VH-VL binders against q8rxn5r50to198. Designs and how they scored, part 1

No score or structure here was measured in a lab: all are predicted.

Target 1, 149 residues: q8rxn5r50to198
Amino acid sequence: GKIFFISQTGTAKALAQRLHELCASNDIAFDIVDPHSYEPEDLPKETLVLFIASTWDGGKPPKNGEFLVNWLGESAEDFRVGSLLLSDCKFAVFGVGSRAYGESYNAVAKELSSRMIGLGGLEMIPVGEGDVDDGELDRAFQDWCDGVI
Positions, changes and structure headers below are counted from each chain's first letter, unless a header gives other numbers; Kabat numbers aren't used for antibody chains.
F stands for the ipSAE by ESMFold2-Fast; E and O both for that by ESMFold2, at different seeds; each is averaged over both directions (binder to target, target to binder). V2 = 0.75 x the mean of E and O + 0.25 x the DockQ between their complexes.
Where letters were taken out, [cut] stands.

## First folded at step 1 (VH-VL)

Design b10 (framework fv_burosumab)
Fold by ESMFold2-Fast, scan of step 1:
Structure b10 (fold): chain C 149 residues (1-149), chain A 122 residues (1-122), chain B 106 residues (1-106)
Amino acid sequence: as target 1 above (149 residues)
Amino acid sequence: QVQLVQSGAEVKKPGASVKVSCKASGYTFTGYYMHWVRQAPGQGLEWMGIINPSGGSTSNAQKFQGRVTMTRDTSTSTVYMELSSLRSEDTAVYYCAREKSSSWYFGAFDIWGQGTMVTVSS
Amino acid sequence: AIQLTQSPSSLSASVGDRVTITCRASQGISTALVWYQQKPGKAPKLLIYDASSLESGVPSRFSGSGSGTDFTLTISSLQPEDFATYYCQQYYSYPTFGPGTKVDIK
């Protein structure tokens, strides 16, 4: 499978590295993928994808995830695209954010989940949410990891 | 060569605003995030915020509570940091710094501006 | 916010000495740790990123190690140009810096 990190300050990427190491220790092989270097049109070929996504000010995705997130949004709202585009794809999403952003808290992770479901993807577990400011990020992340591994 | 060149030293009164510029050259300006970091005389480094030069989106440290505004001008490859409601404790050298862009490296600052001294005195 | 502490806060050393500086994070940060060198009146210079990766152009006498909460910067044979203040910085969350370690000539 593939672990996508959508990260501005490196937090989501660091968590993706930890998840990759944890999966490897359980004999599960994943590739860590920067979405900026990925062709979104290849997403329907994936059978298992994990997203670790941070949210920028205003609920925007970080630079490396902009194209992928926008592509998913356009595809989900395009009447020409069927709801089975990602029917072979199992996925899970972990959001990294701050509650100080109010309604934007983990907006990108929530949008990713909603769009993937709308396109026929199978969500393995509910969106995980970590708050970088509350001192519980590591615990929230470990709980989410235990659900996907 | 990759370089960040900042505007010159400023002396301001309490309550004023200051706007520092940072001009980039030698690389694709919109391909790298830019950060602002300050350092009070004889003290350590303090992160202020980050700007995406491509889209103009920003995120600022909570400590500044809406006093800091970061902008950019893609036609001149320049980022700006404006700090309002200046206090004596804002006296510091202000640096712009480019985030190292690669798939394996987190937010290390690989290129720094020379710094801009901002002095706030009554 | 993630707090970083450095030890020692200052040290005195002679040319040729092995110097070790430690950085400790208030929580696990994987390898999301960077080391900078700052000389008086100059901007910081990147030395080490991702805890142990040497930046291009930085002398091989500098090395970094660690993961999780404990990190070390080592200068294997101190040179005159190495007298400076050294800072650690994390990127696991929004960036924060350690208070710095000043390396003075003995």
Scores: ipSAE 0.007, ipTM 0.577, lowest interface PAE 12.0, mean pLDDT 85

Design b3 (framework fv_burosumab)
Fold by ESMFold2-Fast, scan of step 1:
Structure b3 (fold): chain C 149 residues (1-149), chain A 124 residues (1-124), chain B 106 residues (1-106)
Amino acid sequence: as target 1 above (149 residues)
Amino acid sequence: QVQLVQSGAEVKKPGASVKVSCKASGYTFTSHYMHWVRQAPGQGLEWMGIINPSGGSTSNAQKFQGRVTMTRDTSTSTVYMELSSLRSEDTAVYYCARVKYYDSSGYLDAFDIWGQGTMVTVSS
Amino acid sequence: AIQLTQSPSSLSASVGDRVTITCRASQGIRSALVWYQQKPGKAPKLLIYDASSLESGVPSRFSGSGSGTDFTLTISSLQPEDFATYYCQQYNSYFTFGPGTKVDIK
């Protein structure tokens, strides 16, 4: 499988690395993928993807995830794209955000989940939500990891 | 050459508003987030807020909530910072600064290019 | 909010000296720390990002180290142009600057 990190400050990338190490310690192999270097048209070929996604700047994705997130949005709204495009894909999403951003709190992670479901993806567990400002980010992340592994 | 050029010094009375401009050149304006940072005379640097020039979305430091408005004009590659209800303690040099672009780790929230600064003096 | 402290607040040094400045965060910020140099009347200049990465065009005598809560900026052999104020900044949770360390001529 693949672990995608959408990260501006490095927090989501660091969490992706921790997840990768946790999986490896349990003999589960994943590739860490920067979405900026990934062709979104290849997503229907994936059977298992995990997203760790930051939300910043008024609910927008970090630059490295922008193309993937926009592609998913356009595909979900395109009448030519069937609702079963990602039907072979199991996925889960963990959001990294701040409640100080109000309505934008983990908006990217929630949008990713919604779009993946809309395209036929199977959500393994509900979206995990971490807050970088509450001192509980590590606990929220570990709870989500326990649900995934 | 990449540069940020700010508007000239301003002198304002308490209660007034000031709008500082920052014109970018030498790079794709919408590809980098922009920050505003101020520095009172003899004091350190204080972060004010961030704007995404692409979509226009902003996030401000709590201390400036309700008083600061950041905007941009993509046709002129310019960001603006307007501070209202000015107080004498708002006397400072105001800087715009660009976020370092994506590398293999994504954006680094280091400010690699700075404007020359705009002195705003608030006095009666 | 994450608070940064710097030590010393000021120091006096001679050309050729090794100078070390410390920045401490009130909570863990991983490697999300940046160092700037500011000369009187000038805008700050980026020196080090991601705790230890040297910005292009910055002399190799500057180096950064640390992770978590404790970070240092080192100037291995101080030059006349290095007399300035140095600021650390975190970007792990919003953005906070340290109070600065002034490096004066002895």
Scores: ipSAE 0.000, ipTM 0.528, lowest interface PAE 14.2, mean pLDDT 85

Design n12 (framework fv_nivolumab)
Fold by ESMFold2-Fast, scan of step 1:
Structure n12 (fold): chain C 149 residues (1-149), chain A 125 residues (1-125), chain B 107 residues (1-107)
Amino acid sequence: as target 1 above (149 residues)
Amino acid sequence: QVQLVESGGGVVQPGRSLRLDCKASGFTFSKYGMHWVRQAPGKGLEWVAVISYDGSNKYYADSVKGRFTISRDNSKNTLFLQMNSLRAEDTAVYYCARSSPYYYGSGKTGWFDPWGQGTLVTVSS
Amino acid sequence: EIVLTQSPATLSLSPGERATLSCRASQSVSTYLAWYQQKPGQAPRLLIYDASNRATGIPARFSGSGSGTDFTLTISSLEPEDFAVYYCQQRSNWPPTFGQGTKVEIK
């Protein structure tokens, strides 16, 4: 499988490394992938993808995730694309955000989940929501990891 | 298309107050953090204040903290800077500027694009 | 606060020449550095963000490089409209800070 990190400051990337280590300790092989270096047209070939995604001011993805997030949005709204594009893809999403963003709190993670479901993806567990400002980020992340593994 | 226009500058005596307005157009104002940056005559740029997209978070330069208040009205696409207890060293062209996206929990700030044309504030006795 | 020091203070060149402007940070800012151009009586204009990304509409002759503490803005071949003051700005730590500026003037 693949673990995608959408991160500018490194928090989501660090969590992706921790998830990779946890999976490896349980004999589960994943590749850590920067979505900037990934062709979104290859996403339908994946059978298992995990997203760890931060949300920036205005509910926008960091730039390394921008192309992938935009591609998913366009594909989900394109009437020519069927609702089965990602039917063989199991996925889960963990958001890294701040409640200070109000309605934009973990907006990228929630958008990723919604678009993946809309294209036929199979969500393994509900979107995990981490808050970098509440002192509970590590616990929220561990709870999400326990659901994925 | 994307435009910021400042107003409210002028000449004021030390100790007085002045309010600056910044009108935004051509983008969804409510989705962006906004900044005030100033430039004293013949000098470089100095960051003054920032407000988050929803107005819940505000930060100020130490030189203006306790005297200046940043606020916004998203229904009117307008950013404000209320300047109290003005000093001679507050004399500057004041620019409003749109923040790049940034993650508030990260400790990182933004770059600035676009900028308004600026409005001159002169504090003189 | 992070101090940004630009050099040289003034660069006197002719159209067609290469301009190289430096910005040094008092501590690492990773790649969180932007460059702005300002002409007399005008607002600053974003040229480069996050060390090396050209802003929308900025000509290819402008390029940025560097990471950590040492950054460079290069103008490969000066056009008449490029004679201006250039500022660097860091977004790594609060508060955001600017360099003192480099003036690129015609010889």
Scores: ipSAE 0.000, ipTM 0.500, lowest interface PAE 18.6, mean pLDDT 85

Design n8 (framework fv_nivolumab)
Fold by ESMFold2-Fast, scan of step 1:
Structure n8 (fold): chain C 149 residues (1-149), chain A 123 residues (1-123), chain B 107 residues (1-107)
Amino acid sequence: as target 1 above (149 residues)
Amino acid sequence: QVQLVESGGGVVQPGRSLRLDCKASGFTFSSYGMHWVRQAPGKGLEWVAVIWFDGSNKYYADSVKGRFTISRDNSKNTLFLQMNSLRAEDTAVYYCARETYSGYDFRSGLDYWGQGTLVTVSS
Amino acid sequence: EIVLTQSPATLSLSPGERATLSCRASQSVSNYLAWYQQKPGQAPRLLIYDASNRATGIPARFSGSGSGTDFTLTISSLEPEDFAVYYCQQRSNWPPTFGQGTKVEIK
């Protein structure tokens, strides 16, 4: 499987690295992937994908995730793309954000989940929501990890 | 005692290739991310490349992307930098350096450095 | 990429004086900021990591502070061995970047 990190400040990347270590300790092999270096057309070939995504100002994805997030949005709206494009893909999403952002809180993680489901993906567990400002980020992340491992 | 020892530097003509080695001792090499950092004569520090502790991820400075390849052999406690298509502006002392924390922690610190190896790209 | 600007370029002080070195980031790096000392002909030496944590073996006279975009390295009382160039580095965003350096020289 693949763990994608969408990261502006490095927090989501650090969490992806921790998830990879947790999976390895349980004999589960994952590749950590920067979406900027990934061809989105290959996503339908994946059987298991985990996303750890931060949300930038205005509810936008960080630069390294822009192309993937835009591709998912375009694919969901394209009449030539079947609603079963990702039907063989199991996935889960963990968001890294701040409640101080109001309505934009974990907007990218929520968008990823919605688009993946719309294209036929199977969500393993509900979107995890971490808040960098509440002192509970590590607990929220560990709870989400326990759900996917 | 933690030690990092670079080797492989020398004088090379533009367009040629060179491989740098960095041998580690005194710590569990397979547990730490490793970096290459360079310093041109009389200039400041410039980050070059990183490789994760297990070799699973690599990142490069824009100035070397497509020309340099970082790799490691954990069984030999050795880090490598394969430098292809060398340019005059690649002339620098190249340092091998270790991440401050083991595992997947992303930190702003390189706690141990080698003594450096000089690469001179000159015609 | 994040640009780190160090000031002043050169700091001339007498032994026993307090040295204050600044590092400003073009955007927030949270606390993922390190400070290094480099003496002529030597490899860099880590002084401070995560903005304020002293590395192993670093004397108590060295301290770091700041978060976000503005960071300070303080040497409370200069020793002759502190004559060196000091660099800051961020690892908040890829690629990791270094400041241009501040040279501390005896007046």
Scores: ipSAE 0.000, ipTM 0.493, lowest interface PAE 17.4, mean pLDDT 84

## First folded at step 4 (VH-VL)

Design g6 (framework fv_nivolumab)
Fold by ESMFold2-Fast, scan of step 4:
Structure g6 (fold): chain C 149 residues (1-149), chain A 122 residues (1-122), chain B 107 residues (1-107)
Amino acid sequence: as target 1 above (149 residues)
Amino acid sequence: QVQLVESGGGVVQPGRSLRLDCKASGFTFSTYGMHWVRQAPGKGLEWVAVISYDGSKKYYADSVKGRFTISRDNSKNTLFLQMNSLRAEDTAVYYCAKGRDYGDYVGYFDYWGQGTLVTVSS
Amino acid sequence: EIVLTQSPATLSLSPGERATLSCRASQSISSYLAWYQQKPGQAPRLLIYDASNRATGIPARFSGSGSGTDFTLTISSLEPEDFAVYYCQQRSNWPPTFGQGTKVEIK
């Protein structure tokens, strides 16, 4: 499977690296993937994808995830694209954000989950929500990891 | 070892402009949000403006919006505040303050400069 | 904007006494509150963040507690260097706001 990191400051990328090591220690092979270098048209061929996604001001994704997030949004709104496009794809999403930004809190992670479900993807566990400011980020991340591994 | 040094304060007439500089050292300036916070003589603290670590996001207090511009030069570890259309109520010590949290401008202010006095008076 | 109200405005105590300072928010801010110390002629210094976490280098006599709308800073036994003005600050909602300050002065 694939672990996508959507990250500008490196927090989501560091968490993706920790998840990759946890998976490897359990004999589960994942590739860490920068979505900027990924062809979104290949997503329907994936059977397992994990997203670790930061949210920026206005609920926008960091640049490396912008194309993938926009592609999913366009595909989900295009009725010529079947609602079973991602039916063979199991996924889970962990968000990295801050509650201080109100309604934008983990908006990218929630958007990813909603679009993946809309295209037929199977969500393995509910969206994980990490808050970089509450001192509980590592606990929230570990709880989410325990749910997917 | 973290140091923030403000400069550019002084006495200025209402309606004029002034630019404040803040030179940072002892931390990786380019990875932290930076803030300006002011304090009128004998009064409390008032947040003025923030700039994100990469300069792409800027927010201002309503009292200064449209008149003040925050900017930064990461190659010189320097934060700026351009103050236009100054008013008597802008008279204050202006502090440069570092956001506590890596890569974020949300945070608390873990280090402050010594402050520079701006007096707007005829 | 969120209004922070500090009480009392002035607290007159002797060295060795316990100081208890209050900060109340106009609406819930969870635990997103910090405390700062400011001495005359000096910049503020961060003491406590996220309601109860001591900042780097802050002595154990300083402690913070509270959540929601009611927060307390406690100095268990005042040292001479602790006589200063103390400010609370929230980061739950934009813009960041400060309380008006509590002056801890020598009796």
Scores: ipSAE 0.000, ipTM 0.505, lowest interface PAE 16.4, mean pLDDT 84

Design s1 (framework fv_burosumab; at its last look DockQ between E and O 0.78; V2 from the best seeds 0.00; counts 0 for: pae E 7.5 > 2)
Fold by ESMFold2 at other seeds, look of step 6:
Structure s1 (fold): chain C 149 residues (1-149), chain A 123 residues (1-123), chain B 106 residues (1-106)
Amino acid sequence: as target 1 above (149 residues)
Amino acid sequence: QVQLVQSGAEVKKPGASVKVSCKASGYTFTDYYMHWVRQAPGQGLEWMGIINPSGGSTSNAQKFQGRVTMTRDTSTSTVYMELSSLRSEDTAVYYCARDLYGSGKYWGAFDIWGQGTMVTVSS
Amino acid sequence: AIQLTQSPSSLSASVGDRVTITCRASQGISSWLVWYQQKPGKAPKLLIYAASSLQSGVPSRFSGSGSGTDFTLTISSLQPEDFATYYCQQYNSFPTFGPGTKVDIK
């Protein structure tokens, strides 16, 4: 499996590391992946993908995830690609955001989920919605992790 | 060597079903989409649908929606196409064909074809 | 669905002739167009994909050109083994085929 972190300030990366440790303690092997160094054309070969993604800059992904997020968006809007591309891929997404952004709250995580589904991916659980400002981020993350495991 | 070998000719009555097999060899079966295309005698080619052999997901041409079922068996590297409620106009040679682009973002060009399976529907 | 037409539907030609076959799409398909050759009793054979890319093992006398809605297949010097029916097929969306062009010996 792969755990992708899309992180500006390191919060999503730290959560991804915590998820990795939790998976290892349950004998579930995952690689932690910085999407900056990942070739998106390899994504159709993945069978299990977990995203920890923050939202930044008016609803935009952090720089390390821009290419992957844009690739997914372009693929999902390409009529020829269709819903077969990711049909073997199970996934889940946890978003790190702030309700201070209003409609942009966890926009990247919601976009990832929508695009993965549109390309045939099998969403394991609903998008996890973390809020860095409400004091409940750790609980929301743990609840999401429990659902994934 | 890459090849697709199909099951033998079939003769069916109207209303019956037919299941044609297509066995792949010489490549990684689950890395390439598989298509089914038919050709009525003396006529052109008609795309029927596509299967991703890795997970078994399919997309069928609208004309065949509800009548065609595509499946696969990864242990034998075989794809199946079943056409139900057969009519005389379903008489055709049925081909399986491998997607040139594999199972990636782009698809729809067919580089390796099976030898074809003649299905005759007559009363 | 994207409809394809081919011109001519049939032609007679001699060995050594330059042959051109036209395929027209009902809407723009960029360069997502293939050409197949089919001989009686045999499966189609891929000649050209992406409008102009020659498939491995296909003789260089075959070439393809075009984009958008208008495409051509050219055989620069017809050989005895080239007498066949030629089909275009688009893959800008769910695949559809042209009606074919039969090339006969004169």
Scores: ipSAE 0.014, ipTM 0.646, lowest interface PAE 7.5, mean pLDDT 89
Fold by ESMFold2-Fast, scan of step 4:
Structure s1 (fold): chain C 149 residues (1-149), chain A 123 residues (1-123), chain B 106 residues (1-106)
Amino acid sequence: as target 1 above (149 residues)
Amino acid sequence: QVQLVQSGAEVKKPGASVKVSCKASGYTFTDYYMHWVRQAPGQGLEWMGIINPSGGSTSNAQKFQGRVTMTRDTSTSTVYMELSSLRSEDTAVYYCARDLYGSGKYWGAFDIWGQGTMVTVSS
Amino acid sequence: AIQLTQSPSSLSASVGDRVTITCRASQGISSWLVWYQQKPGKAPKLLIYAASSLQSGVPSRFSGSGSGTDFTLTISSLQPEDFATYYCQQYNSFPTFGPGTKVDIK
């Protein structure tokens, strides 16, 4: 499988490393992947993908995730791709954001989930939503991990 | 040898449903999208839809949405096409056909075809 | 939907003749065009894909050319087994077929 981190300050990356360690301790092999160095056209070859994605002011993804998020958007608008492209892919998404951003709260994670579903992906559990400002981020993340593992 | 073998001819009354099967052999069933194409007697070819045999996802031509259902059984390497609410203009030979490019976004060319199944809709 | 037209709708030719069939698309389809051969009572057979790529096992007398909206299938020296109906099909959008060109013996 692959764990993708979309991270600006390092919080999502640190959570991806923690998830990787949890999976390894349960005999589940995953690779941690920076989307910036991943070829999005290889995504249809994946059977299991986990996303940990930050969202900041303005609802835009961190720089390392821009190309992948844009590629998913373009693919979702392509008639040829439709609901078949990612039909072999099981996935789950955990968002890292802040409720102080209002309507942008975890917008990137929600967009990833919506686009993956639209392209035929099977969502294993609902989008996890973490808030860096509420003191509950670690609990929200652990609850999401329990649903995935 | 790569082969697609379809079920036998069917005669149905208007309003009935028909389910045609297509059994694949000689390749990895889940690596190739499968399409359905029909041809009315003396007429040209008409694309009906596509199924991914691995995940089971489908995309159907707008003309057939609501009437056509495509499914598969990976244990028998078989795809199915069910067409409901049959009318006389549905009388045709129905073909299953394998995608040339396997799976992915460049689908739509057909390299291997089944022998065809004649479906006749008559009163 | 992208519509395809074929010219001529039918033709009569002799063994050894050069036969040319044209396919025109209602909008640009790049090179996303295939040619099929169909004999009476049989399923279509893939001849050429991506406008000009010859399918393995298909005789070299068959060739395809064109891009955008205008495409041509050529049979350089017609053989007895080539009498059939030929269809073009685009896959730049949801697949659509041309009406076919029937190649008959003179």
Scores: ipSAE 0.095, ipTM 0.687, lowest interface PAE 3.8, mean pLDDT 90
Fold by ESMFold2, look of step 5:
Structure s1 (fold): chain C 149 residues (1-149), chain A 123 residues (1-123), chain B 106 residues (1-106)
Amino acid sequence: as target 1 above (149 residues)
Amino acid sequence: QVQLVQSGAEVKKPGASVKVSCKASGYTFTDYYMHWVRQAPGQGLEWMGIINPSGGSTSNAQKFQGRVTMTRDTSTSTVYMELSSLRSEDTAVYYCARDLYGSGKYWGAFDIWGQGTMVTVSS
Amino acid sequence: AIQLTQSPSSLSASVGDRVTITCRASQGISSWLVWYQQKPGKAPKLLIYAASSLQSGVPSRFSGSGSGTDFTLTISSLQPEDFATYYCQQYNSFPTFGPGTKVDIK
């Protein structure tokens, strides 16, 4: 399996490391992946993918995830790409956002989920929605982790 | 060396079902989408559907929706196509065919074909 | 669904002839077109994919051209083993086939 962190300020990366440690303590092996270093054309071969994704100003993905997020968007809109592309891939997404962004609240996580589903991916649990400003981020994350384990 | 070998000819009555097998050898079975294509006697070719043998996910041509089921067994490198509620117009040679592009982003060109299985539906 | 037509439906030709077969799509398919050769009682054989890419092991007398809606298969010097039916097939979306062009001995 792979855990992708899409992080501007390091919060999503830290949560991805925490998830990795939790999985390891339950004998579940994952690789932590910085999407900046990942070839998106390999994604159709992945069978289990977890995303921890921040939403940045204007609803945009952090820079380290821009290429992967854009690739998913382009693939989902490409009339040549069938809905079988990610058909072997189970996934889950946890979003790190702020309600101060209004309708952009966790926009990147919601976009990831939508694109993965449109390409045939199997969503394991609903998108986790974390809010960095409400003091409950760690609890929301833990609840999401419990659901994915 | 790369080869698709299909099960033998079948004769069926209208309303019955038929299950055709296609055994792959000489390549990594789970790396390539597999298709089913049929050809009525003296007629052209008709695509029926596609299976991803890695996870078993399928997509079928609309014409066969609800009548075709494709499955696979990774331990024997075999795909199966079952066509139900047979009609006389289902009389055809049924081919399995491997996708040229593997299981990647693009698909739909067929580089390796099975020898074909004649299915005859008559009352 | 994307419809394909082929012309001619059949032709007679002699060994050594230059043969041209056309395929027309009902809508744009960019270059996502395949040509197959089929002999009686045999499975189709892939000749050309992506409109112009020659499959490994196919003689260089076969070539493909075109994009969008109009495509051509050319056999530069017909050989005895080339008498067959030729089908185009698009894969811009779910696959559909042309009706075939039968190439017979004159």
Scores: ipSAE 0.096, ipTM 0.704, lowest interface PAE 5.8, mean pLDDT 89
ESMFold2 (binder alone), look of step 5: mean pLDDT 93; pTM 0.950
ESMFold2 at other seeds, look of step 5: ipSAE 0.012; ipTM 0.622
ESMFold2, look of step 6: ipSAE 0.016; ipTM 0.648
ESMFold2 (binder alone), look of step 6: mean pLDDT 93; pTM 0.947

